# Ledger of designs, part 7: VHH binders against WD repeat domain-containing protein 83 (wdr83)

Target 1, 315 residues: WD repeat domain-containing protein 83 (wdr83), of Danio rerio (Zebrafish) (Brachydanio rerio) (q6dh44)
Amino acid sequence: MAFPQPRPQAPQLPQHLWRTVDCQQGAVRAVRFNADGNYLLTCGSDKSLKLWSVSRGTLLKTYSGHGYEVLDADGSYDNSQLCSCSSDKTVILWDVASGQVTRKLRGHAGKVNCVQFNEEATVMLSGSIDGTVRCWDTRSRRMEPIQILDESQDGISSLKVSEHELLTGSVDGRVRRYDLRMGQLQVDYIGSPITCVCFSRDGQCTLSSSLDSTVRLLDKSTGEMLGEYSGHVNKGYKLDCCLTDKDTHVLSCSEDGHVYYWDLVEGSLTLKLPVGKAVVQSLSFHPTEPRLLTSMEGRVQVWGAEPEDAAENES
Key: E = the ipSAE of ESMFold2; O = the ipSAE of OpenDDE; V2 = 0.75 times the mean of E and O plus 0.25 times the DockQ between their complexes.

## First folded at step 1 (VHH)

Design x5 (framework vhh_7xy4_2; at its last look DockQ between E and O 0.31; V2 from the best seeds 0.00; counts 0 for: pae O 6.5 > 2, unsure alone 63.7 < 65)
Fold by ESMFold2, look of step 2:
Structure x5 (fold): chain B 315 residues (1-315), chain A 126 residues (1-126)
Amino acid sequence: as target 1 above (315 residues)
Amino acid sequence: QLQLVESGGGLVQPGGSLRLSCAASGFTFSDYGMAWVRQPHGKGLEYIATISSGSSTIYYSDSVKGRFTISRDNAKNTLYLQMNSLKPEDTAMYYCARPESTYYYGSGSEYAMDYKGQGTQVTVSS
């Protein structure tokens, strides 16, 4: 029988459990890769931030200084600094190596849901249930924000920074994109409280999750809806979504204990990954490899595209 | 301690109006979405309405849509329910409800509303 010529290799998806890490932090509210994917951050309901080695699954450092749950965190590209935000209404800048609090920034009137450095780590951006985004200088001793953005009619649930752009998701059902170079604001009306936003890796699309249990992919420049992904459960909790390392699939956490994968282009469900029996709170996809972090309750799991022994033999 | 105290219930004739209030204390009220739920005598809890922390997103059940209005005053830590065109089937104990976690974003399903007050009785009858 004649066969068609083989197609190019399809992207591999993280579906094999490599490690389970019991973080000892109460509930893990967020899990994040660092920029090179060699370290991970865990944000604990016990008020701690922890840094771990991904490859070894071992704790490297614990950062204590928040007065309430840590809700999000980010690492600088050079791995020298961390930032974090909390229900205590503060943003903290940390020195990674020493564990010192470099600055504890107050000003938000409610819990701070999201935080990220710009690429140069010269500023931190934070979003709060108080409806504001605040921009903080990392290099100055000043405790006042450089800028406050208050266009939102309700809380800020998620933000992402890309060079000259700031993407925010709000409980008011809107995704906002600020073009800081051009001084422009684009608003996309989803109509249900937004829980997570992100950019595609090629920078041409935005992805958002919302409490109508739907993840949406939009063309960044036109606002055209390019894809709509459903079947998971997201009705009441702030959950993460993302794109794979090569923009082939859309992922979402779910309240039913799974992570859902959809083909980006076809929109069809590719994989329903069983993480556990509780809400999958957070996820993070490796910057360049098919590797996924998930958090559920007090545990973080590391997932790879191949069984662990096969990957380890790639010495 | 967390406390939700409902008030404003009573006896009212069909077609009448009533305004319920819920005083909140022991938590940061403005961090949470809030809901009204009701329990008719001998029946389970019935989801009525939800409102987001900033009041921008509001949901109503089909049984009350167009007749009831949910609102909140974050400066006074108070949730409200304006009930118009009342019917005998609106007779129930009415509860103010808060989600279990700040991760709940206020305008969702009743299964995320695990905390409620002691309730206020509304009776629609001649």
Scores: ipSAE 0.418, ipTM 0.739, lowest interface PAE 3.2, mean pLDDT 88
Fold by ESMFold2-Fast, scan of step 1:
Structure x5 (fold): chain B 315 residues (1-315), chain A 126 residues (1-126)
Amino acid sequence: as target 1 above (315 residues)
Amino acid sequence: QLQLVESGGGLVQPGGSLRLSCAASGFTFSDYGMAWVRQPHGKGLEYIATISSGSSTIYYSDSVKGRFTISRDNAKNTLYLQMNSLKPEDTAMYYCARPESTYYYGSGSEYAMDYKGQGTQVTVSS
């Protein structure tokens, strides 16, 4: 046969601004998609947590109860519960529909930088500047943590949960991976304060960003460095990094007002997305679609793939 | 109220030593990385040293590396700067600084500072 093979379409990267949300929360410290990507959470320096519709850009509910800045938040898979953490040293469990505080958990000695549910929302895990991770039961009335992890030598900046594994990033320059069933710990030494950690979507790799203005991809099992991504500015702020929904690209916030996209395998810069003239602090990538949230100062921007027009057919 | 009160400055001869202290109040000191910055008369702020909340990570500007040592005592809410082998170029008002963002963990510019104290003058002359 003499006809040309169809070229696979290049993965679409979110670079088209679909919506700007003025959150009216002071600075937005963290922005997060919910589990299905239909809603977003914003953590405000005004002490509030807010829930928004992604499709409409409208405020759905405000969650008030923290005594100082809200630093992180997460939603349960069934959308019935939220958890948040604050510089007030507490973790709060919220009922989504009523907006009521279900529990306010105390025990951390300092500000709580990160919080996440496990997949079943049976536990919340919180990481603090006090150097500990605390595991809290969501179902019991127990006020004390089920478990405290204290191997870190400085503050916990970031954590992520995947199945039975907990990944933590610390100011001590180490990324730690805990097997919560087996009680095993693996430590990767980076040598600069960690600002963000995440798992690859396939669960085989870990990604970390650090204050040496470098994002690193490591093989989870061996700790071998598979990729290194640089050119952005990350010298002082706790900036987010992530992977695209299909693990094709690495993304990082930057102090220079851009989000950087690198090809995961090649390590080459694919896109330098201009967001504005301030620090891009937080980002969240949609679970299944090429859609990105960015936070800068008091605003969240929703980015999507460029709309297809009738001229984009390869016919 | 949030306050940072510096002390320990003074007049010293080249090659001399001084120990600066910063007493912090009105916030949870152990929640923050802390910095020392300095401002020579009629010039901009210069970043000198930064220390993480748990003291595991410390940065120095190249101009003071090997001569200055930053440390902290979280039980006393106090930040220190030990200055050795002082040079005339070290003459400045020295400020204790808290980062502008609660997410600041390393060395940064003056634009990253939430708050600085009233300062303590260091003068190095013969």
Scores: ipSAE 0.332, ipTM 0.687, lowest interface PAE 3.8, mean pLDDT 88
Fold by OpenDDE, look of step 2:
Structure x5 (fold): chain B 315 residues (1-315), chain A 126 residues (1-126)
Amino acid sequence: as target 1 above (315 residues)
Amino acid sequence: QLQLVESGGGLVQPGGSLRLSCAASGFTFSDYGMAWVRQPHGKGLEYIATISSGSSTIYYSDSVKGRFTISRDNAKNTLYLQMNSLKPEDTAMYYCARPESTYYYGSGSEYAMDYKGQGTQVTVSS
């Protein structure tokens, strides 16, 4: 009698609201988990970056130093440093503990839309409306970028780093993948302004969202279209997309106040998460757990796969 | 000092056409998206058209789509709005604006604008 193999538990999706945080930063332009997922970063129109506890929802620290709104941020692998970028055309490196500016880097000609550390946090990469990606050495006192990538014909809206690869999305309708080690460039033409890009967790695929209200999954090596996801509204805003921690679902923000979940393989809508009545601007999926951050207007919400009370009884 | 100077407004009959110009100075014009916004008397600001730095992305509000054309000449640091088939409802002060983000189209909020000019009055009346 063959023991019925336990039905693979349907992947748990974050659908339960754990908490809402009023950030008091004006509009929150970006929300990001830190490297281990225990903390979240909020980028505000009030020119501040804030660090919060995910579990408690409490404010831990405010980082002030930008001259205009903060548009994106990232934490280092060891939680010792933060980087942020702003409409003031600068990229800032922060000491997490002291809250002090370690470096304020100038060079972009326009607003800086996106920023991320490499894995070792030795380099910050930033993308700007000036059409350039700039790489900055975090260890050097030199203020000049160590590399400038200027292949884009319009603004850079999003970038992600995975190992030795850089992925960029541009308003020019192209996704560009740089092999920084080999010095190779692959360009995929999407034909609509890119709003967000990311790698799959396994690093084999790229995901891109665009202003034609479509999210696309591409084979990284061949550029072949593996999936198209639609139903959400993305026509006038730079919205985030991502994959779940296990690469089972695709997520996208929407202008209709929802986050959309699609099955990665089937392409079917799995969940339409009601966040609110306004544009969901930003989202971040937890690196290892089924948890989601969303930002709408001046509020950030934390979502889990189970009700919050149930999660405390298992630790 | 950053300056945006609008011109080309005036009185026109319904069905008429106008071409607005915006002269930009004090910043690298070619690095920024630009927009036209308008404010009817007694009403709030309305985004009507946006164009990215390289003109790859263009947006129109539904109210002006098919009638208005936004364009730019980066070599001349100038933004344009060609307005055709004008209606009385188009009567407003028109502003050239440098948006905070090209992707923040349609909000109509002042905080979404980095800078706007003094405006040029457009009046459509029989």
Scores: ipSAE 0.020, ipTM 0.410, lowest interface PAE 6.5, mean pLDDT 90
ESMFold2 (binder alone), look of step 2: mean pLDDT 79; pTM 0.798

Design x6 (framework vhh_7xy4_2)
Fold by ESMFold2-Fast, scan of step 1:
Structure x6 (fold): chain B 315 residues (1-315), chain A 124 residues (1-124)
Amino acid sequence: as target 1 above (315 residues)
Amino acid sequence: QLQLVESGGGLVQPGGSLRLSCAASGFTFRSYDMAWVRQPHGKGLEYIATISGSGGDTYYSDSVKGRFTISRDNAKNTLYLQMNSLKPEDTAMYYCATDLKPYGDYESGYFDVKGQGTQVTVSS
């Protein structure tokens, strides 16, 4: 029996709604997959951080300790720790299993917009409207940061860590890349307040979104602009952007209630995914599978590339 | 008391197939994610597959993706693992596991309960 040559598979894009989670946290300011993609974190305007099962859509634990809205969170690679940041100017390190605050870190002069562990979870990095990034040792009892980065001329809106590199986005319209081992800094001038930054999965490019309603892809080493993506609305909100699990598409939240998907190389709009009638503020892409989390108001939507199994009857 | 009882293991030649079963009791089976993990003789636990409580979501380790299929029957409180194209490297004690906590003290990660195991041996 002769088999025909397999047709190349079209890129798998998460466009099928699997579930909607009512988080009961007021507005969900950020939604994040954990390191393995089995759990999701929701950062509430009610001051809580919540941990959910992605597969079941069920609440597993609530983390209470912040004094104002939780603005960002991250999970350690081994699922033992969470970190979060808040409008209360603090960064909190949590023990996942017990739900207890391990440390509450003070020092930022204003609200903390973003936080992330490094890959080994030995350091937390936080970015604030005070214009600084602070690097905190997760293993020591010291309350002082091990390093403060203050080259930004205005508030830090977003940061991402990959290996020994830190990427920051600022209201000053600049994307900064720090080599944390060599102490080198590269600055790319965009010219509009940055809302989100991330690395490509292959580590060769940086992606940034800004208040001129434009997402840009730059070569990491040279700063050459490789792509530009527009058509969405981003003029007043700190919206997220990301790349798909295989770097095939660029995604952005939008103030018009949609998530926009563009082909990375061609820059053409592939999909305008309707989420609802409010601002889609936050998104997170699964580390290895074509799955997407979106947040709109107090709800999180879980999206997959294929329809979910019809046998699902969990409440 | 929560109980997980695995069955269906045995001796099979390379390229063969086996279906493992896990009978669960003492908890609301349909409300919990279930997993299969394995332990080769003298080695650590290795994750194989997970299935959501509803059965709508499945996840596989790269070593078994395309060869193994995890499924469940919530009416019978039973978890299954269909193993095809078996290799000598698949020889291990296979355990049924569940996540009753977000992150537990279980050796292979956050699954905090596992059963007694069923031995799979792939050899000529």
Scores: ipSAE 0.000, ipTM 0.103, lowest interface PAE 19.0, mean pLDDT 85

Design x7 (framework vhh_7xy4_2)
Fold by ESMFold2-Fast, scan of step 1:
Structure x7 (fold): chain B 315 residues (1-315), chain A 126 residues (1-126)
Amino acid sequence: as target 1 above (315 residues)
Amino acid sequence: QLQLVESGGGLVQPGGSLRLSCAASGFTFSEYWMAWVRQPHGKGLEYIATISNSGGSTYYSDSVKGRFTISRDNAKNTLYLQMNSLKPEDTAMYYCAKGDSTYRYDEGPLYYMDVKGQGTQVTVSS
């Protein structure tokens, strides 16, 4: 008899809702995992940044200091610091343990849409509707940015840092990749305002979403389009996109209340996950596990994680 | 230099119609959300309608839903508000407003606006 072939295992996708968190922040503009995926950050229209336990769904700390809505946030690799940005035109560096503002950085001429630490948390990078990216030293008390990047023709909507590279998405319909060590710039023209950019986990590709209701995968070195993903609704909102922890699938938020999952290589729709009846605005994928955070209105949902266990003792 | 110039206001009887226009310059009009807001005499600003950068999405306050239509012509850098079935309560100074970003965040309530123009007066009276 022929030797039995084992069935290939399908990639594990987060599609089981185990927790819904009512954030009590008005609308949640962005939701982010921290570096190790044990905590989540929520950016509120009530001007607050909040830190939560993923496994328990409990509020750990509230960070108050912004004058208007918080639009994005990031956590340092060692969990000692947070950074956030706001429609108040500032970037704030926070001490996690005390909840205190360590630095409030001014200089952007308009609201700041995105912020991230580099891997060592020695620099914060912020992107604004003023069309600039500003690089700030986290260790210095200097008021001025280390560097201003102003090659964008319109507002910066999204940025991501990977090793020595910065990736930006702009209202001008361009995705820009900066080599921060070499001072080199590559520009890819998409033609519609960019809502989100990210790197693939292997660092070989870039992913972008735009207001033409299309997500695109490009080869980083050549700019060749490797994939195109559509069927969702993204016509007006600044919606997030990402890749799964193993680069098997592309995910996008949607204005129709779903998260869309496409097979990376085939471009076929794998899963249309119902979240609710409002716009899914933000998502964050766990750094190493198939777990997803989604935000809709004032609530965050945790998908693909195990149920809360009474034997757990997390602080 | 960013400029917004509203026109088309005037005196009209209840049940009448007016079409407001806003000529935009000094920025890439096709890449920004635009809004109409109004201010009745002695009152605060009231949100009326918002339109996405492409024109594909429109949102209205409950007070004007079904009566007003927001539209845009990106080739002409012009925003429009078609006002039908006008009521005395619609009497206000009407302003064209550039969104402080290209992206929509909320439905209905007044969102943050960096710039509004000089306005055009609409008076609904018998």
Scores: ipSAE 0.045, ipTM 0.424, lowest interface PAE 4.2, mean pLDDT 86

Design x8 (framework vhh_7xy4_2)
Fold by ESMFold2-Fast, scan of step 1:
Structure x8 (fold): chain B 315 residues (1-315), chain A 123 residues (1-123)
Amino acid sequence: as target 1 above (315 residues)
Amino acid sequence: QLQLVESGGGLVQPGGSLRLSCAASGFTFSSYTMAWVRQPHGKGLEYIATISYGGSHTYYSDSVKGRFTISRDNAKNTLYLQMNSLKPEDTAMYYCARETRSGSYPDTWFDPKGQGTQVTVSS
């Protein structure tokens, strides 16, 4: 006999505040979960990158080496390395355990807005206001990029890597998808400066946010617009957007102090989460669970789908 | 119905100048990056210049930098190429192209749809 199956639960959305972290970094420009979601990274206007425990909200390590504001960061799949980028025009590769700079990579002509490892952490990809993406080998001592992508007509604001594909968002109003294996480029015209891009978890769609206060979902293969999400405020800031861990909802930061959640298929507003009275600048969604990080000014909030157990918060 | 109509080509002596025009219709011209591409007899397409939808960014191939200027008039739906200091190697059919959704990188991003305008540089 089959045992009774649990009833399907309603989709869980992170709307319960678990903790607030005062990062002591000036403004937090970006907040990111690491690859397994147990740690978080904060990129400070004070020139530091910090690594924190998600479960305890405690500072584990400070990474110092950038000459100006840290604008983005990413962690390798095995938690051995971090990469970061800065207004100082550099990309830094760090050893997590020692806190030491492994390499400081120069070549970009302007501030570097975004950086990410590929899945294997064999390559770092960086995007700059200089309009280029630079691909760097993580394993060699070489200081030169292995490839420069310069098809963008304006600054690169955001990038994401999935397998052999690179997705970029540009101030020129275009989302570009490079097949790094086949040497193919696909361009989708949005028409307003792009602030953030990402892939859906199933890899079939692309999501972009732009300064016309609109988030768009496109079919990756055809470029057909599948969804449009609005009601939030994104007119002047480079704000993040993302999808939930199971691709049920679209999320966006907002200049009005809220995070907006829309049903992916219906496009209807499901939740308008109040964060505070300032611009919500950055967000990151947990890789496998309904947990969210938000940044506003110098603070990061950790959000869960259910109230945090009081026993977990006493230590 | 996308239409691109090139004009302004002709026969010119080395060192001379020509101004090419492209009249666009059937799409929102101000929303697309535009390019000039050329094809010499029996050779492949060469991308000469591109211009962003608002006109603020331009790109030129090394073969024409300092000699050619791309410009656009979004009110008239017209793309221009000012060609100065023309050389025999500039002899080609010149095409106006609108940004495509897909192509090979780094060079292919545009689809020429018109019949082109012939530029011949000879003495």
Scores: ipSAE 0.013, ipTM 0.398, lowest interface PAE 8.1, mean pLDDT 88

Design x9 (framework vhh_7xy4_2)
Fold by ESMFold2-Fast, scan of step 1:
Structure x9 (fold): chain B 315 residues (1-315), chain A 124 residues (1-124)
Amino acid sequence: as target 1 above (315 residues)
Amino acid sequence: QLQLVESGGGLVQPGGSLRLSCAASGFTFDDYAMAWVRQPHGKGLEYIATISWSGGSIYYSDSVKGRFTISRDNAKNTLYLQMNSLKPEDTAMYYCAKDIGTEYSSSPGYFDYKGQGTQVTVSS
């Protein structure tokens, strides 16, 4: 005799506003969860990078060293290092513990839009309006990049690293996937300036957003377009897009003050989340839970269920 | 002056046990989450265990679950790591680390200070 099993629950989508953080950094240009999702990074127009607790909403540390706006940041897997990039044309490697600049890397000819560690945090990869991606060794005293990728015809807007692959989005309307191990390059022509690229959580697909107000999902192995998502407004801003923690939905920022959620397979709009009356520029989805960060002007909103530890030991 | 002083490392045979201690000073110990982090020669840092400020929440790396036990004594400002069933791959410099926050931690957090370390060598 078998007992009836409960019906599968619908995927949870973060749509409850749990917390608003006033970052006091001017405009927040990028917001990022760290590798485990317990902390968040905010990149300010005030030239600072800030590290915050997600559960308590408190500022933990401020990283000062950039000469202009901080445009992107990433944390190492072991939480010992941060990297950031700026309109000052530099990439900075930070020691988290001391708050000190470990290295300030120069070489880009224009503002640096995006930066990320590889999985092992042995390399930083930076993408610039100068049209190059530069690969920097984190372990050596070498100040020049170990590799420069210059195949893009216009500025690099976004990059993501997964294992031995680098994915880039360019103003030239192309998404490029580099196999860094094999030296192979695959190019997908979109035809409008790319604002954001990312990999699916399972690594089988790539997602891109572009200034034609369209987000596209491609099969990585075949290059086949699996999905197209529209209805939002993306005509002038470098807006973020992502996938949910279980790859059930596609999300995009929007110039109309909302975050749009589409069912990944059906392509239908599931949720139009109101954030406010300004451009929602940046977002970050939690690595394992249905929790979302959004940035609008100088504030970060945390969406989803309140963390269980937020009230830890009020006893 | 903030200080973390690790002790208890040494040479041990496979299957043996060691107890590491970390004496903390220069900050309010019971306001912060604490961690044990190790670094094998020529490799990166690995978080092996973290403990919240109260001791109510603990994280272990999969490589040490069931073999290592982290604990803290807030009255003595001391962090401990009991290591059982030691393996050659446990050979590393072991560091006591102070988290930058007071947060509950069920996974590795950011740390703002680590000590000088204590060497653990597992060999026959």
Scores: ipSAE 0.000, ipTM 0.341, lowest interface PAE 13.0, mean pLDDT 87

Design y1 (framework vhh_7yz9_2)
Fold by ESMFold2-Fast, scan of step 1:
Structure y1 (fold): chain B 315 residues (1-315), chain A 126 residues (1-126)
Amino acid sequence: as target 1 above (315 residues)
Amino acid sequence: QWQLVESGGGLVQAGGSLRLSCTASGSIFSINAMGWYRQTAGNEREWVAFITSGGSTTYADSVKGRFTISRDNAKNTVYLQMNSLKPEDTAVYYCAADLSYYEGSSYPTAEEYDYWGQGTPVTVSS
């Protein structure tokens, strides 16, 4: 006859579908939250970039200017600018409010797979199948890049920027971390083409996904492998991976129509979220809340708290 | 890396059907747009069909209604289903993966594709 002590609340995982957005862009190649998580960006095979309200699920603006499929996009911290990249080999800087192209940047020799602003939105970084990362000044009218990083032996599939660090993933099976202030480079050899890289929220670890159907967590300072996550299917697609808002779980897209959630420390599968019957290609996790975006074919789904709670928070 | 391998060509009678396959290997991800081109002796490569990553399709007027382009992204494979074949369809057929740039056009030219297969011959006898 003992009364149990209260137990800590289990982490909330986004697994309730609250909204489906039909983007009308062909395939949605990338879906991204903006910096504050109130808006989402969808990159279309129809050559358009679209900005949507998360809370209302409504289209706010369409950005037209790319000559071919939009492959990635990012929003500035102050919501004044967007950047995007395309199979048309260009990077475009957009004014959010007017919808106008501020600059269309040329120089990459092949399609541009990934693009991101630095924290201050003073630089855009783009990664291409041409094997280079190009750094572009957002404030200058200069058309040539500030810097070209060409240490990759094959195409750049993914990049992420955090503070003074750039993380890149390459088809050459290497994850590269550049200290942009010190000019230092650290290389981690994975051995299979990288599809996605990201930093942990605490900045201590790096996460990578690769075509061997494996997601890996590495200690940033040592390069030691801290975790390995498998069971999903990633053999032919450039699939996204990420961490939850509090670094409790690792998530990956999958070619089998699911998003996989693993416990970060244990490596055990916590949740296999069914999205649909096609490839789940892109995902984005909210910066501060347990809320997930997934893209599959031409649709984006918003996952989060129970529908009633989610609807109240959106109003 | 990045290799495209075509298969399914051969000899077929007029009015017959043939299905061509193109499998992408190496570092070619399923996010690429794909096209089919054909070439006859002494002529440049002619566009036949185009499929975007999102599944939108476009066809040359000469094949519209007879040919169907499709893709199976799980297999990194693009197909060209050729129905009601005519002797004029005799050519070497090429698969192309799009890393190209084209500004304001929904139709890339042969010069705008970065990766090509080796070609598969199709002969339509009367």
Scores: ipSAE 0.000, ipTM 0.221, lowest interface PAE 11.9, mean pLDDT 83

